# VH-VL binders against q86i44: the designs that were tried, part 3

Target 1, 197 residues: q86i44
Amino acid sequence: MSGQNILKCKKCQLEITNKIITNHNSDTFHEQCFVCKLCSTPISDPYFTDKETGDFYCAKCEVIRNDQSKPLRESLGFCSLCYKYFRQNEDILTIDLERYHIGCLKCTICKKGINNEKYYREKMTSKLSNYCCEDCFEKVDKCNGCNSMTLGQTLLAMGKNYHANCFKCFKCSEIIKPNSPYSINKQTNTPSCQKCN

## First folded at step 13 (VH-VL)

Design x1
Fold by ESMFold2, last read:
Structure x1 (fold): chain C 197 residues (1-197), chain A 127 residues (1-127), chain B 111 residues (1-111)
Amino acid sequence: as target 1 above (197 residues)
Amino acid sequence: EVQLVQSGAEVKKPGESLKISCKGSGYSFTSYWIGWVRQMPGKGLEWMGIIYPGDSDTRYSPSFQGQVTISADKSISTAYLQWSSLKASDTAMYYCARHPSYRIEVITKFGTYFDYWGQGTLVTVSS
Amino acid sequence: QSVLTQPPSVSGAPGQRVTISCTGSSSNIGRGYDVHWYQQLPGTAPKLLIYGNSNRPSGVPDRFSGSKSGTSASLAITGLQSEDEADYYCQSYDDYLSGYVFGGGTKLTVL
């Protein structure tokens, strides 16, 4: 009779006599021991381990667990404008996945805070926008294509302001680029690109 | 009229690659985030990630990081969702959806919603 | 399980009122983030129903209303009609995930 090493479950440290589950580190487990503690689903990457208990958590349940046991302040990061940490229970304004103190966000025109008020936005990049309070929005020139504010570069066409991508052929809806020729239908006051003439 | 038109249904085998598309029209494609949402058969909605086509800034849900690739071709106003090696568990309906350029009436905190959705692309992965 | 918890199903008779709950935690709804609601009719894409907790887009009947309190939100539907049979999803934002989270969905049946 030859002796063989007996595999033990890394979680419960008891002998494995049936199906052996292995992780990426070649640790071995009982099938029922390699599951999320909160939802009992089988563990897959990514997963998290509580070092004190040895329990496993899937990504979704780790969020729930951290909410109960860890201060939010460090995980909330910094304001994208003043770069100070967010405090527990501080009001956080989230716009397109960027975080701000409510008081740090200001109208581009009048520099007053956009605090608990309506505002309008013109995106410049994924992280940069021009903002406009309601009072200033009523006074700013608006794009005649989309009726949104025009705070950056504008195209003047047919005596009206447009965003560069908002001046379009009436017939085909293609953008009429700056300095490209176009025709005007005098009765409808609509532009047509050279190709649709 | 704002529209998001997705590519047609796909039937694939495990291990094959796939790239599905979402074409945006009726708005400035490069100025709005486009997101992808998965709906597994008989299950709910799961956010996968988003892209800002204007500068290609791409962000993934933790559950999908490394699982898929989100990209865009701004010259043809099209966003993409890609798999390098499909699994049977990737069988699902996939939607693209747009963030609004929004106004906040009276809110101390807020989050963004999806105002326009594509019609969906059914991906079936089976032997 | 979803980060936001909804009942799997609710039902009501025509003309009645139903509510659909959406329960989160201190890292999402309890942090003060808005809750949005989507209606998904059978075989169709989701459609925005309520945004910013209680606002209706143009074209959504006023018999749909939303509210938020504490860590939970609620969608109320009055005057139930047969065309209201659909799946309903809540959505919010979660600080730890740094991303959007949906509820598990609620199937509404009109008896």
Scores: ipSAE 0.034, ipTM 0.555, lowest interface PAE 6.6, mean pLDDT 80
Fold by ESMFold2, last read:
Structure x1 (fold): chain C 197 residues (1-197), chain A 127 residues (1-127), chain B 111 residues (1-111)
Amino acid sequence: as target 1 above (197 residues)
Amino acid sequence: EVQLVQSGAEVKKPGESLKISCKGSGYSFTSYWIGWVRQMPGKGLEWMGIIYPGDSDTRYSPSFQGQVTISADKSISTAYLQWSSLKASDTAMYYCARHPSYRIEVITKFGTYFDYWGQGTLVTVSS
Amino acid sequence: QSVLTQPPSVSGAPGQRVTISCTGSSSNIGRGYDVHWYQQLPGTAPKLLIYGNSNRPSGVPDRFSGSKSGTSASLAITGLQSEDEADYYCQSYDDYLSGYVFGGGTKLTVL
């Protein structure tokens, strides 16, 4: 008793009964089946497919997979910034649970290496941080939304600096993107997005 | 002031489930790793695993992989340690502990330390 | 059977200097990973005593000091006081275990 036009996941061949993910070839997948094989993050363009296995890889994990030295160095792990495996006896900088080559970790402001000197960190996710050398730290401003230091890309709004995700509509709390129009309540000095005006 | 406040002592029988908690206050809970450490009676400290509540990234020591579940509810600034089926050998003191503040001073080639600790939760599993 | 080896106990008289060793291997301290130290007073949670081999957090007196060489580290306590009676743990990171490792602990007795 077969039914026609049952939507099946191209990866696992099972029926899709929930959210459907579609690639550029109109293939359909479960949300959990269209993820990177190595890091399990949701796939977005560009991505890579192993023709032999059908597995998908995000751009960063494709670098890891194609490292020609992988069979000799896999037990040493890889750098969280360049995604190349560590060499034998190479110095490894470990911060939290992330490992880096000496020299791959750079000050976000001046781009000089963060080697064996003092640095400051703005943590964004478990795996992503912005770093600042001691000299540049003296020059950084605080975000006027969350009052933490600003190291990465910032926006200037109402004459003040904000993290990219810290300038929010007072009414709905949604992020007001750069170059998006907004209004200011002069009595309260608060911003409102277009939708809340 | 940074504080980690753990749930109270538990007395359980083998085979029962248990979920203990660690509530963080005085800092941005979602921006710091929280780890769990076991201390068996008369023994030393053992790292069990760690979670980043901001994105739920969870890492376990090999000795505890598959033995416990670490989770967090960021809406109430609380981390959890959970067993589906307790054993008598799970009798121990359990601590939660935090990685250091967002701003760090680093000299190369190191692993991270735990700057603040909860008061501990005593779990007793006996028949 | 801890990854980092500490003596089970040490003792000293008030005013003396004592040291507590922490011996690792090429996969942890010998890789250059830092050693951290914790003090656990009786009936209390551990407290950070030394981080990054030799740094003291605020509120820890300078009679506590740490050092690291090769695959080993040491905690030194000078001017020993009765309130120093506690268990002391070293901690590092191990590549093969992909995680944090603690020493077995050292009970310090003040005679």
Scores: ipSAE 0.097, ipTM 0.583, lowest interface PAE 5.1, mean pLDDT 81
Fold by ESMFold2, last read:
Structure x1 (fold): chain C 197 residues (1-197), chain A 127 residues (1-127), chain B 111 residues (1-111)
Amino acid sequence: as target 1 above (197 residues)
Amino acid sequence: EVQLVQSGAEVKKPGESLKISCKGSGYSFTSYWIGWVRQMPGKGLEWMGIIYPGDSDTRYSPSFQGQVTISADKSISTAYLQWSSLKASDTAMYYCARHPSYRIEVITKFGTYFDYWGQGTLVTVSS
Amino acid sequence: QSVLTQPPSVSGAPGQRVTISCTGSSSNIGRGYDVHWYQQLPGTAPKLLIYGNSNRPSGVPDRFSGSKSGTSASLAITGLQSEDEADYYCQSYDDYLSGYVFGGGTKLTVL
C-alpha cells in the first residue's frame, strides 16, 4: 500500500500510532512530545512556545525561565508554590521532597505562614497537602469517623461531619458514598448500607 | 500498629532478575512515601529511592537511577524493588522504610526522616 | 565516600556519657537541613532515635539527645548501658545530591 493518511508528530516528525494529542491549531503530537521542556508535564492551555527551539512551556515554567534572578541563583532551586528561586542562605521549608519559602506554605484556615511551629497535615497527593496550625486545629470540626480534621469537602450524615471515605456501614465496614441510601439503627445510632439491612 | 514486612532472603546468580517486596499494614498505605535503603556487607546505609503509592510518583537517588526499579501495588499495600539483571555487587541487605505518620508533632522543617523500617531482605548474588 | 562524616567507633563504660559527631558541609547540614539519628542493634533493622535535630520519638529513653550547630550535629548518650552497644547513623538532606544522605556509621562499644 501507498498514500495512506499517516498522522505525524509535529515535534519529532515520526508517525503517531498511539494516542494522538491535538493543539488549538490542529497540529498532532505524541503524548510524550507535547510536554513542558522544563518539567515534562503534559501541556494544556495556557502554554508558551519558544520560537527559536519550538519547545513548549507550561505557565508555571514560563515564570521560572523569565525570573530575572535565575542566572545568579539557579543552583539553589525554587519554591514549589510561588516558583521563584530561593535566595542565597535563605531558610527553606522542606516537606517530603518539596521545598517552600517559609511564608509561602500557609494554614488553610487562617492563612498565616507555616514555619517551625507544630502543624497538622492532610496529605492529598505526593505534591499537595492541606495544612493547619495548632490554634486552628483545636477549632476545626473533626471527622466523626477518624477524629482527624475536615479541611476539604465533608459529608454531612446523621447530623455529623465525615470525610467521604470515613462514613462506613457499621456491619460490613464498606464506605457509604454521598447521597447513597442507608438505614439507621436508632437504638445504637449506627448506619447500615442497603446490602446489610 | 504500623508494620513493614519484607519478603524472605534471596540467593541468586549474576544476570538473573529479582523482585523483592515490602508489605505495609496498620496505616493508609497510599498516603505516605515508602523508600528503599541498601546496606552492603559490613558497610553503612545508602538511600536508593522512594515512591508515593497513591499516585506512583517515584524518585531515585542519582547513584541508583537506572540500576533498579521501585514500584508499588496499592491494592495489596505492597512496595517492590526489582533488578532486571543482578550483579555480584548487588549482594546486600535491603530495607524498606516509611515517612512518619500524621500526629500532633513536628514534621521535619528541612527534610524528612524514616519512622518505621522493615526487617530487611538479604540478597546474595554469587556464582 | 560518605557525605556526612562520623567517627568509625566510640566507646564508654556503663554509666558514662558518650558523644557521636556527624559532620557535613554547606550543601547539607550547613544549609540548615535537619539531622536525624538511627540506632542499629546487631542483626536488626535501623530504628529512629532522634528526628529534627533534637526530638525524641515515644519509647526512646531521655538519655539520648541530639543537637546541631553550624555544619555539624551530635548525638549524646548519657547513663550508658550495655544494650546501647550498636551502630549509629546520622541522616540529612543534600542539595547537590537532591536527596537523603546518611553518615558512614559509628560503632558504639560498651566496655
Scores: ipSAE 0.020, ipTM 0.559, lowest interface PAE 7.1, mean pLDDT 80
Fold by ESMFold2, fold request of step 29:
Structure x1 (fold): chain C 197 residues (1-197), chain A 127 residues (1-127), chain B 111 residues (1-111)
Amino acid sequence: as target 1 above (197 residues)
Amino acid sequence: EVQLVQSGAEVKKPGESLKISCKGSGYSFTSYWIGWVRQMPGKGLEWMGIIYPGDSDTRYSPSFQGQVTISADKSISTAYLQWSSLKASDTAMYYCARHPSYRIEVITKFGTYFDYWGQGTLVTVSS
Amino acid sequence: QSVLTQPPSVSGAPGQRVTISCTGSSSNIGRGYDVHWYQQLPGTAPKLLIYGNSNRPSGVPDRFSGSKSGTSASLAITGLQSEDEADYYCQSYDDYLSGYVFGGGTKLTVL
């Protein structure tokens, strides 16, 4: 580089060879160095800097960080949905080691609080589930492969709704992709993939 | 029918490593938490930790954090409990146990329990 | 050193009613967490007996019942039978331990 300075990241002091991120003071950073310390999302305004460590925090995580700096509030933990600390007299629901305020559990479809004695769950990961009140469950289309609620994109096959990953060959149990050819056994009303017929 | 079948009894010396297993059958192994429970001779039950084999999310009791490793191989529907260096105080019966899955159409607001248990693996650690 | 306290033993004659207590604190049962019960027959693994304070799984007879009040729970067995001789454990969740807790166990002897 004969007529130009080497640009260095203000955070790590190493040369920037790719995308250059600048702040309002014209400091330069690597894209991966100008991220929130807690959630790793790229920094945009407004953001906050810890003057002692130089770490950056997005607005959401600054709220969480301020709560975590209050030592009397962390002993009971916080809700996995709203990220507010539990108070001493609050009802806590624990499902698979995730903790929730009762009032924070809402029907994914209608967003009303789940206040009846029955509600339904679609497990998505170890930490995340969708919940459905009884009224919405009666009206929601269900996957004809797994009988779970169809809350997102669906596939119509043989006149029925399926999750994309739930329409499977009856013979080999492999997923029949959308727009892939398949045959139907009319006696059993079951699909077969190309490889099996 | 849901079954949890554990590996056989083990006799070990202090300082040796050990890995015991729990094979699940009759259900979708990757969709249920599997936990481990210790029962020392003549004593009660102690929760050690759990794993969700579908994504390998693993949680430990504070009393056992760093002392054991819980893992799973979802391709063979098997969970594991492992020690890198056994102590005589590890002599106990070890059970694997399954959390229920809330079936679609029914869930209740209550704490989690263990609905099916393995037969147990006796581990004896002595000189 | 159980977080949940159970009597070490209880006894009864066939046909009698017995109860087994499970006493916790404000960080577990008193926080609102459910109580579950397990039966462990001699030389066998524990088996779920009561879940969610008072619910019986399929195959558990009506003579087993559970309840919860304040910081404690109770298992009741009516019409006691010789095959009920076993160890009984309560279980809940504790906020400070951030995990599951069991009672120390109660040995039931049928006379």
Scores: ipSAE 0.033, ipTM 0.552, lowest interface PAE 6.9, mean pLDDT 81

Design x5
Fold by OpenDDE, last read:
Structure x5 (fold): chain C 197 residues (1-197), chain A 125 residues (1-125), chain B 111 residues (1-111)
Amino acid sequence: as target 1 above (197 residues)
Amino acid sequence: EVQLVQSGAEVKKPGESLKISCKGSGYSFTSYWIGWVRQMPGKGLEWMGIIYPGDSDTRYSPSFQGQVTISADKSISTAYLQWSSLKASDTAMYYCARHPRYEVITKFGTYFDYWGQGTLVTVSS
Amino acid sequence: QSVLTQPPSVSGAPGQRVTISCTGSSSNIGRGYDVHWYQQLPGTAPKLLIYGNSNRPSGVPDRFSGSKSGTSASLAITGLQSEDEADYYCQSYDDYLSGYVFGGGTKLTVL
């Protein structure tokens, strides 16, 4: 946006004539609009946005909010991502006993909220997963080892992508780590580790 | 073909420790959750907990939290259920079961698509 | 006693239609969680029969069907056969218990 165009505050929708605050999404705000709802302090990263009201909360005040809502969180449950309590009859996602608001989880590819009946997950660690919406799934490469979705870091070997732990010796089934030497059987086009070579 | 093969029947006394096993084959063992389900004699199914062998992430039913330990050895594609001290009330059939396919998750919960044959545990004095 | 309530037993003659109900609450089925069904033949391990309320895994005949409405789910079996004699369990997730829950099971007898 150039000085030639009228800039509007995303919060109040009014023209910004003074100092412009721009967030990580390139949204523009009045300086007085980009403040924490609770403490009225100018927002700095990280911050939280109430999805219903659009209000901003600093990290400190977000903790306070969560504490204030503790009784409801305990009674209704809460989102494992945003930690806000679930409203009665609110639609939620459940993944391996973790519950999420619809829309809280984002597709790794298109960054849209996961809202469909079926979504795809790549569990990298106990606490870290990548998600893919149904629309994007067909565009995502699959691991040649396990045939599962690959969204995170992959190993390229033999012209194919593998999860880190999915590129294995054909003979002994041991994992061949990145940059580890291996041989290729020309007849079967399969990898063999150095021990089995 | 996906298979879960469990260890054989166990006869134990109260106070003894026990570890039973569930070996998976025919799929990527580290990429799917494995759950344990108890069925007491003549009773229904009870979910005990689940484990992700890839990183050993483990979740327990509140009813079984602290009462049993679920573990896995991914090197041999085996999940375990163990007791430190058995009780007579632990007498039951124990099933291991796999969660849905890794690449497909339903938004409103998971189910068990493949089951082991069960391990009968009898605890009596 | 079970979080999900099933009738202890149902019976039908060959060729008939039988239904097995699974009654939950606002914290499970009423919350919108999917209901799954398992068949357990005598002396065997449970087998997945229906997943996601109404989906049949490969190998399950279309005479088995599932539905969900409100706080309850139902398994319907049409064209009842002798081999259908088994225990049937519904399964879902419960917010209150923070875990997977099964129904008490229903023994289906084919007369």
Scores: ipSAE 0.008, ipTM 0.528, lowest interface PAE 10.9, mean pLDDT 83
Fold by OpenDDE, fold request of step 29:
Structure x5 (fold): chain C 197 residues (1-197), chain A 125 residues (1-125), chain B 111 residues (1-111)
Amino acid sequence: as target 1 above (197 residues)
Amino acid sequence: EVQLVQSGAEVKKPGESLKISCKGSGYSFTSYWIGWVRQMPGKGLEWMGIIYPGDSDTRYSPSFQGQVTISADKSISTAYLQWSSLKASDTAMYYCARHPRYEVITKFGTYFDYWGQGTLVTVSS
Amino acid sequence: QSVLTQPPSVSGAPGQRVTISCTGSSSNIGRGYDVHWYQQLPGTAPKLLIYGNSNRPSGVPDRFSGSKSGTSASLAITGLQSEDEADYYCQSYDDYLSGYVFGGGTKLTVL
């Protein structure tokens, strides 16, 4: 009896016995489950998914939803990540003057929400950062220069990981760029730039 | 390839009506907002309004509300901009443009990723 | 007067770095809305140059870069070339006007 692979709907988790809808991620849905939450129309590309509820929104209704919340965003403020307004007296996380819902930012390791407790940040670009909760911080590799976490792009030098701006000449403290020549002091095991050699 | 092709240049007199067109191809026409942008001679860009061709939901800039009508015919993948009575001050280049696929208008402040070639409208007595 | 303020003109020699500023307010850029940039060559339609403050579409050289801070944004062009001579527009959204807004445009002249 060739075990008929039971297809389940990703939204309702029930078996699909009729028409199967498959999205771009190869997820399968009932026809009635892959609909817009606001207008109940079958979803077509592009569409949006609410991260909290898992509800789908067509492109049009996503715009409407955001417009409807505009007065609240103006009065209460909004999260810099998800752009949803804050509730009255809601606890929020503030990082570098930007405001976030508690739990909106996720730990890169365990994927739990970052809260107002101790957390660590690795700035990769002006717009992209990795975050790590206190529990996971001890399990991640550290930069030999600044002792902060190295989850993104790192420089491997002298058998150790460095942030790009943390690998510096021991003598003049200038940054040694990736693939730039440097010397190693055998006694102190410290790097020196070409100018200081 | 995504393309927006606009109708040809128009020369009109004050008081006349006009309807110009923008035809989309190379993408799902009903799934993207189409906007109209005015550029008066020697001046900057001005957003006029947007339409969602899937259901013809239309939104106007407050400055252009009641002055123009934006519409669409999804059966032929075409958006329209029309005037009931042209004025000399309507002389300008008019562009249609598409908003991006994965971003929403009010959330990020949407941008226009593809533009038509423009339609020059000249209104003179 | 444009909601977003740009210098009317900037100039530079080939190979130089030039910057174009876009100054907004608390109701647009300062509210957290993204800034986008368009290039308009003489006699042509605008073309998307930068989206989402600092992202380049396919085909845009890396010598073009965008940034945003506070209530203002900036477009930087390094290694200026003759073909860069054009009008540049910033664009965002404004809560007060309830609509998309453009800067007044900046004419870049390559000397």
Scores: ipSAE 0.005, ipTM 0.528, lowest interface PAE 11.9, mean pLDDT 85
Fold by OpenDDE, last read:
Structure x5 (fold): chain C 197 residues (1-197), chain A 125 residues (1-125), chain B 111 residues (1-111)
Amino acid sequence: as target 1 above (197 residues)
Amino acid sequence: EVQLVQSGAEVKKPGESLKISCKGSGYSFTSYWIGWVRQMPGKGLEWMGIIYPGDSDTRYSPSFQGQVTISADKSISTAYLQWSSLKASDTAMYYCARHPRYEVITKFGTYFDYWGQGTLVTVSS
Amino acid sequence: QSVLTQPPSVSGAPGQRVTISCTGSSSNIGRGYDVHWYQQLPGTAPKLLIYGNSNRPSGVPDRFSGSKSGTSASLAITGLQSEDEADYYCQSYDDYLSGYVFGGGTKLTVL
């Protein structure tokens, strides 16, 4: 008995026994299910689908819907990283008074999204920061200068990692820039800048 | 011991400029945010802005954006609040306060643990 | 009007329990932001009283307690003492204002 492939409506998940509407994706619908949510008119191309509810909107009503939702979107604000608007009741991450979607910021090490749980940050002068999740924190190398985690640009000197501004002359405490000449005191194993050589 | 010491009371006229100071001691000044809070006579507390002295990252309340300037001199562990042109409505007590965390400002740690003694600013014709 | 709403005044007799409410909205307390409390004695700077909804800094007596639920927070003072007469402020963060926000303050009078 060849099991007749029952056609189901993609919207209501019920069997279609009457007229079948097929969209561009080859999804099948009841005639009454493939209608605009706002005006209840049968859908024709082009149409839009609400990603959250799955509701369909005709082109005309989509414009209306967008306009109606605009004040709410604007009131909710947007992510400082991706610049997409927040959703209503969406959980967000606030760092330095900036708001982010959960997961928009990534761990520098494992690329896992930073959420509202415990995380670590490497503060940089450019107002940019590198982030580290809790899982990776213990595995991150520390700067030999300031003993803080090194996530971003690091200077390898004397077999150790430094933040760019943390590699300093032992004598005058001036920052030794990357690729700048310096000398090493053989007795103390400390760096000296060119001025102090 | 952590201390924030603010500059003395100021009496000014409308239109004059003013810069008041907040000096931190007993901790790493460059590692903690410093905020400014206004309290008008007989009124409540109002957050004005915050600065990270380590890199001078500064954030303002929308109500105070463009009205005041917050700055810091890390070499002397001092934060500043300044006006280019004072108004009578600027008459208030101004407090500086330290943020408890240096790594991040999050919903879990957005408070002020140490406060200065306040600077009274009086603007009158 | 303050984003966070507090009663303008509360009063109690020595030894009594008093509660100060802090009512917010979905853009601040309702977003899950922590609520902090400050005590301001007459003629003095504010002092941190409660942080992180219910934590007491060193030196703050255990008769002070904080709680948060939904869009509101509360400060409770048990065994009220004369020295508790002060202004109390709640503080949080608000998404709409993109900044820290304080309650309007509550004047506590010990009768």
Scores: ipSAE 0.019, ipTM 0.574, lowest interface PAE 7.1, mean pLDDT 85
Fold by ESMFold2, last read:
Structure x5 (fold): chain C 197 residues (1-197), chain A 125 residues (1-125), chain B 111 residues (1-111)
Amino acid sequence: as target 1 above (197 residues)
Amino acid sequence: EVQLVQSGAEVKKPGESLKISCKGSGYSFTSYWIGWVRQMPGKGLEWMGIIYPGDSDTRYSPSFQGQVTISADKSISTAYLQWSSLKASDTAMYYCARHPRYEVITKFGTYFDYWGQGTLVTVSS
Amino acid sequence: QSVLTQPPSVSGAPGQRVTISCTGSSSNIGRGYDVHWYQQLPGTAPKLLIYGNSNRPSGVPDRFSGSKSGTSASLAITGLQSEDEADYYCQSYDDYLSGYVFGGGTKLTVL
């Protein structure tokens, strides 16, 4: 190495000299240290940490750990929102190869369970989206850059809503960051970043 | 007009690496899952995996997990299928195909609305 | 060995009606997953014909129709024409394979 940075594993506190695993909080781990305590599978979202031991558990093994009297035989897996196993003959909703109880999906706007055949979403993480029922879809603000719904983070610019990555300089197409200065060509109603003035 | 344009045919030897491409145009590339489908000579279609180019979320068929790498470069609207070490059994036609817009879902599964022209990969002796 | 079974071939004369079956099980079509259909003309990529069991995308003639019942689905082609000669695939999702699945394909010959 160049000697610029000495990384320590957050789990074991020893130096990392090989492959570095990073969680969403920028904590760093050895590959063998960021695994499920019960099944040794590499940890990904969602996961659980035992506050007393610091051990990690994948969602499947967290259910097992809390109910070790149950056998794990021939299950259909678990809901990606509530982390409870599916029962036989239960209605399972599969979205992009992830499985959910139908009753666990709720509209972000009205907070009611979604019972429509068609509904809408905005991606938040690989495992989570914000959902919107068909009835509320007409009420939601839309990004003026891409014309998609804005259920999460929004930027208000020129009196209109945008996703953070959708408000761009008309001349150079670079993203205009929140609170960065920009000018408006009122004849064309287009924004320009400070460098393109 | 929505188009998926794939890279040209490849002739390779066993053990060589390969990366084939699929360029999307006429739509918001980062707002749709794009997937790869294999068709072995004289055989049917097999789904390999999908990627969401907006955040590189990648999901594989269990049959192909660990055998290929799916990736994307959103700055040039291009998805990739990659082998680190080709086998003769990888000889096939490979299609990229996309799902309908991510924002809109129905409860009972999805389909592939646009397909690339295919990339023939031949791996021999 | 696909979990969705299609006949290997079907044939019909011009103007006639033909059906192509897609038979699944309780882990796929019988779970309630939709069935979609694709046409693959010789030497070309697949093209979407039917989605969501029975819906036609724009540009697909209304002589193509789809249906689903129980663990099976069917593609019907009426007014058969010579340009319909192609391979046809059904597609769904299977819980135990944890993925999208295609039928084995059906070669349609127009006599």
Scores: ipSAE 0.330, ipTM 0.676, lowest interface PAE 3.6, mean pLDDT 84

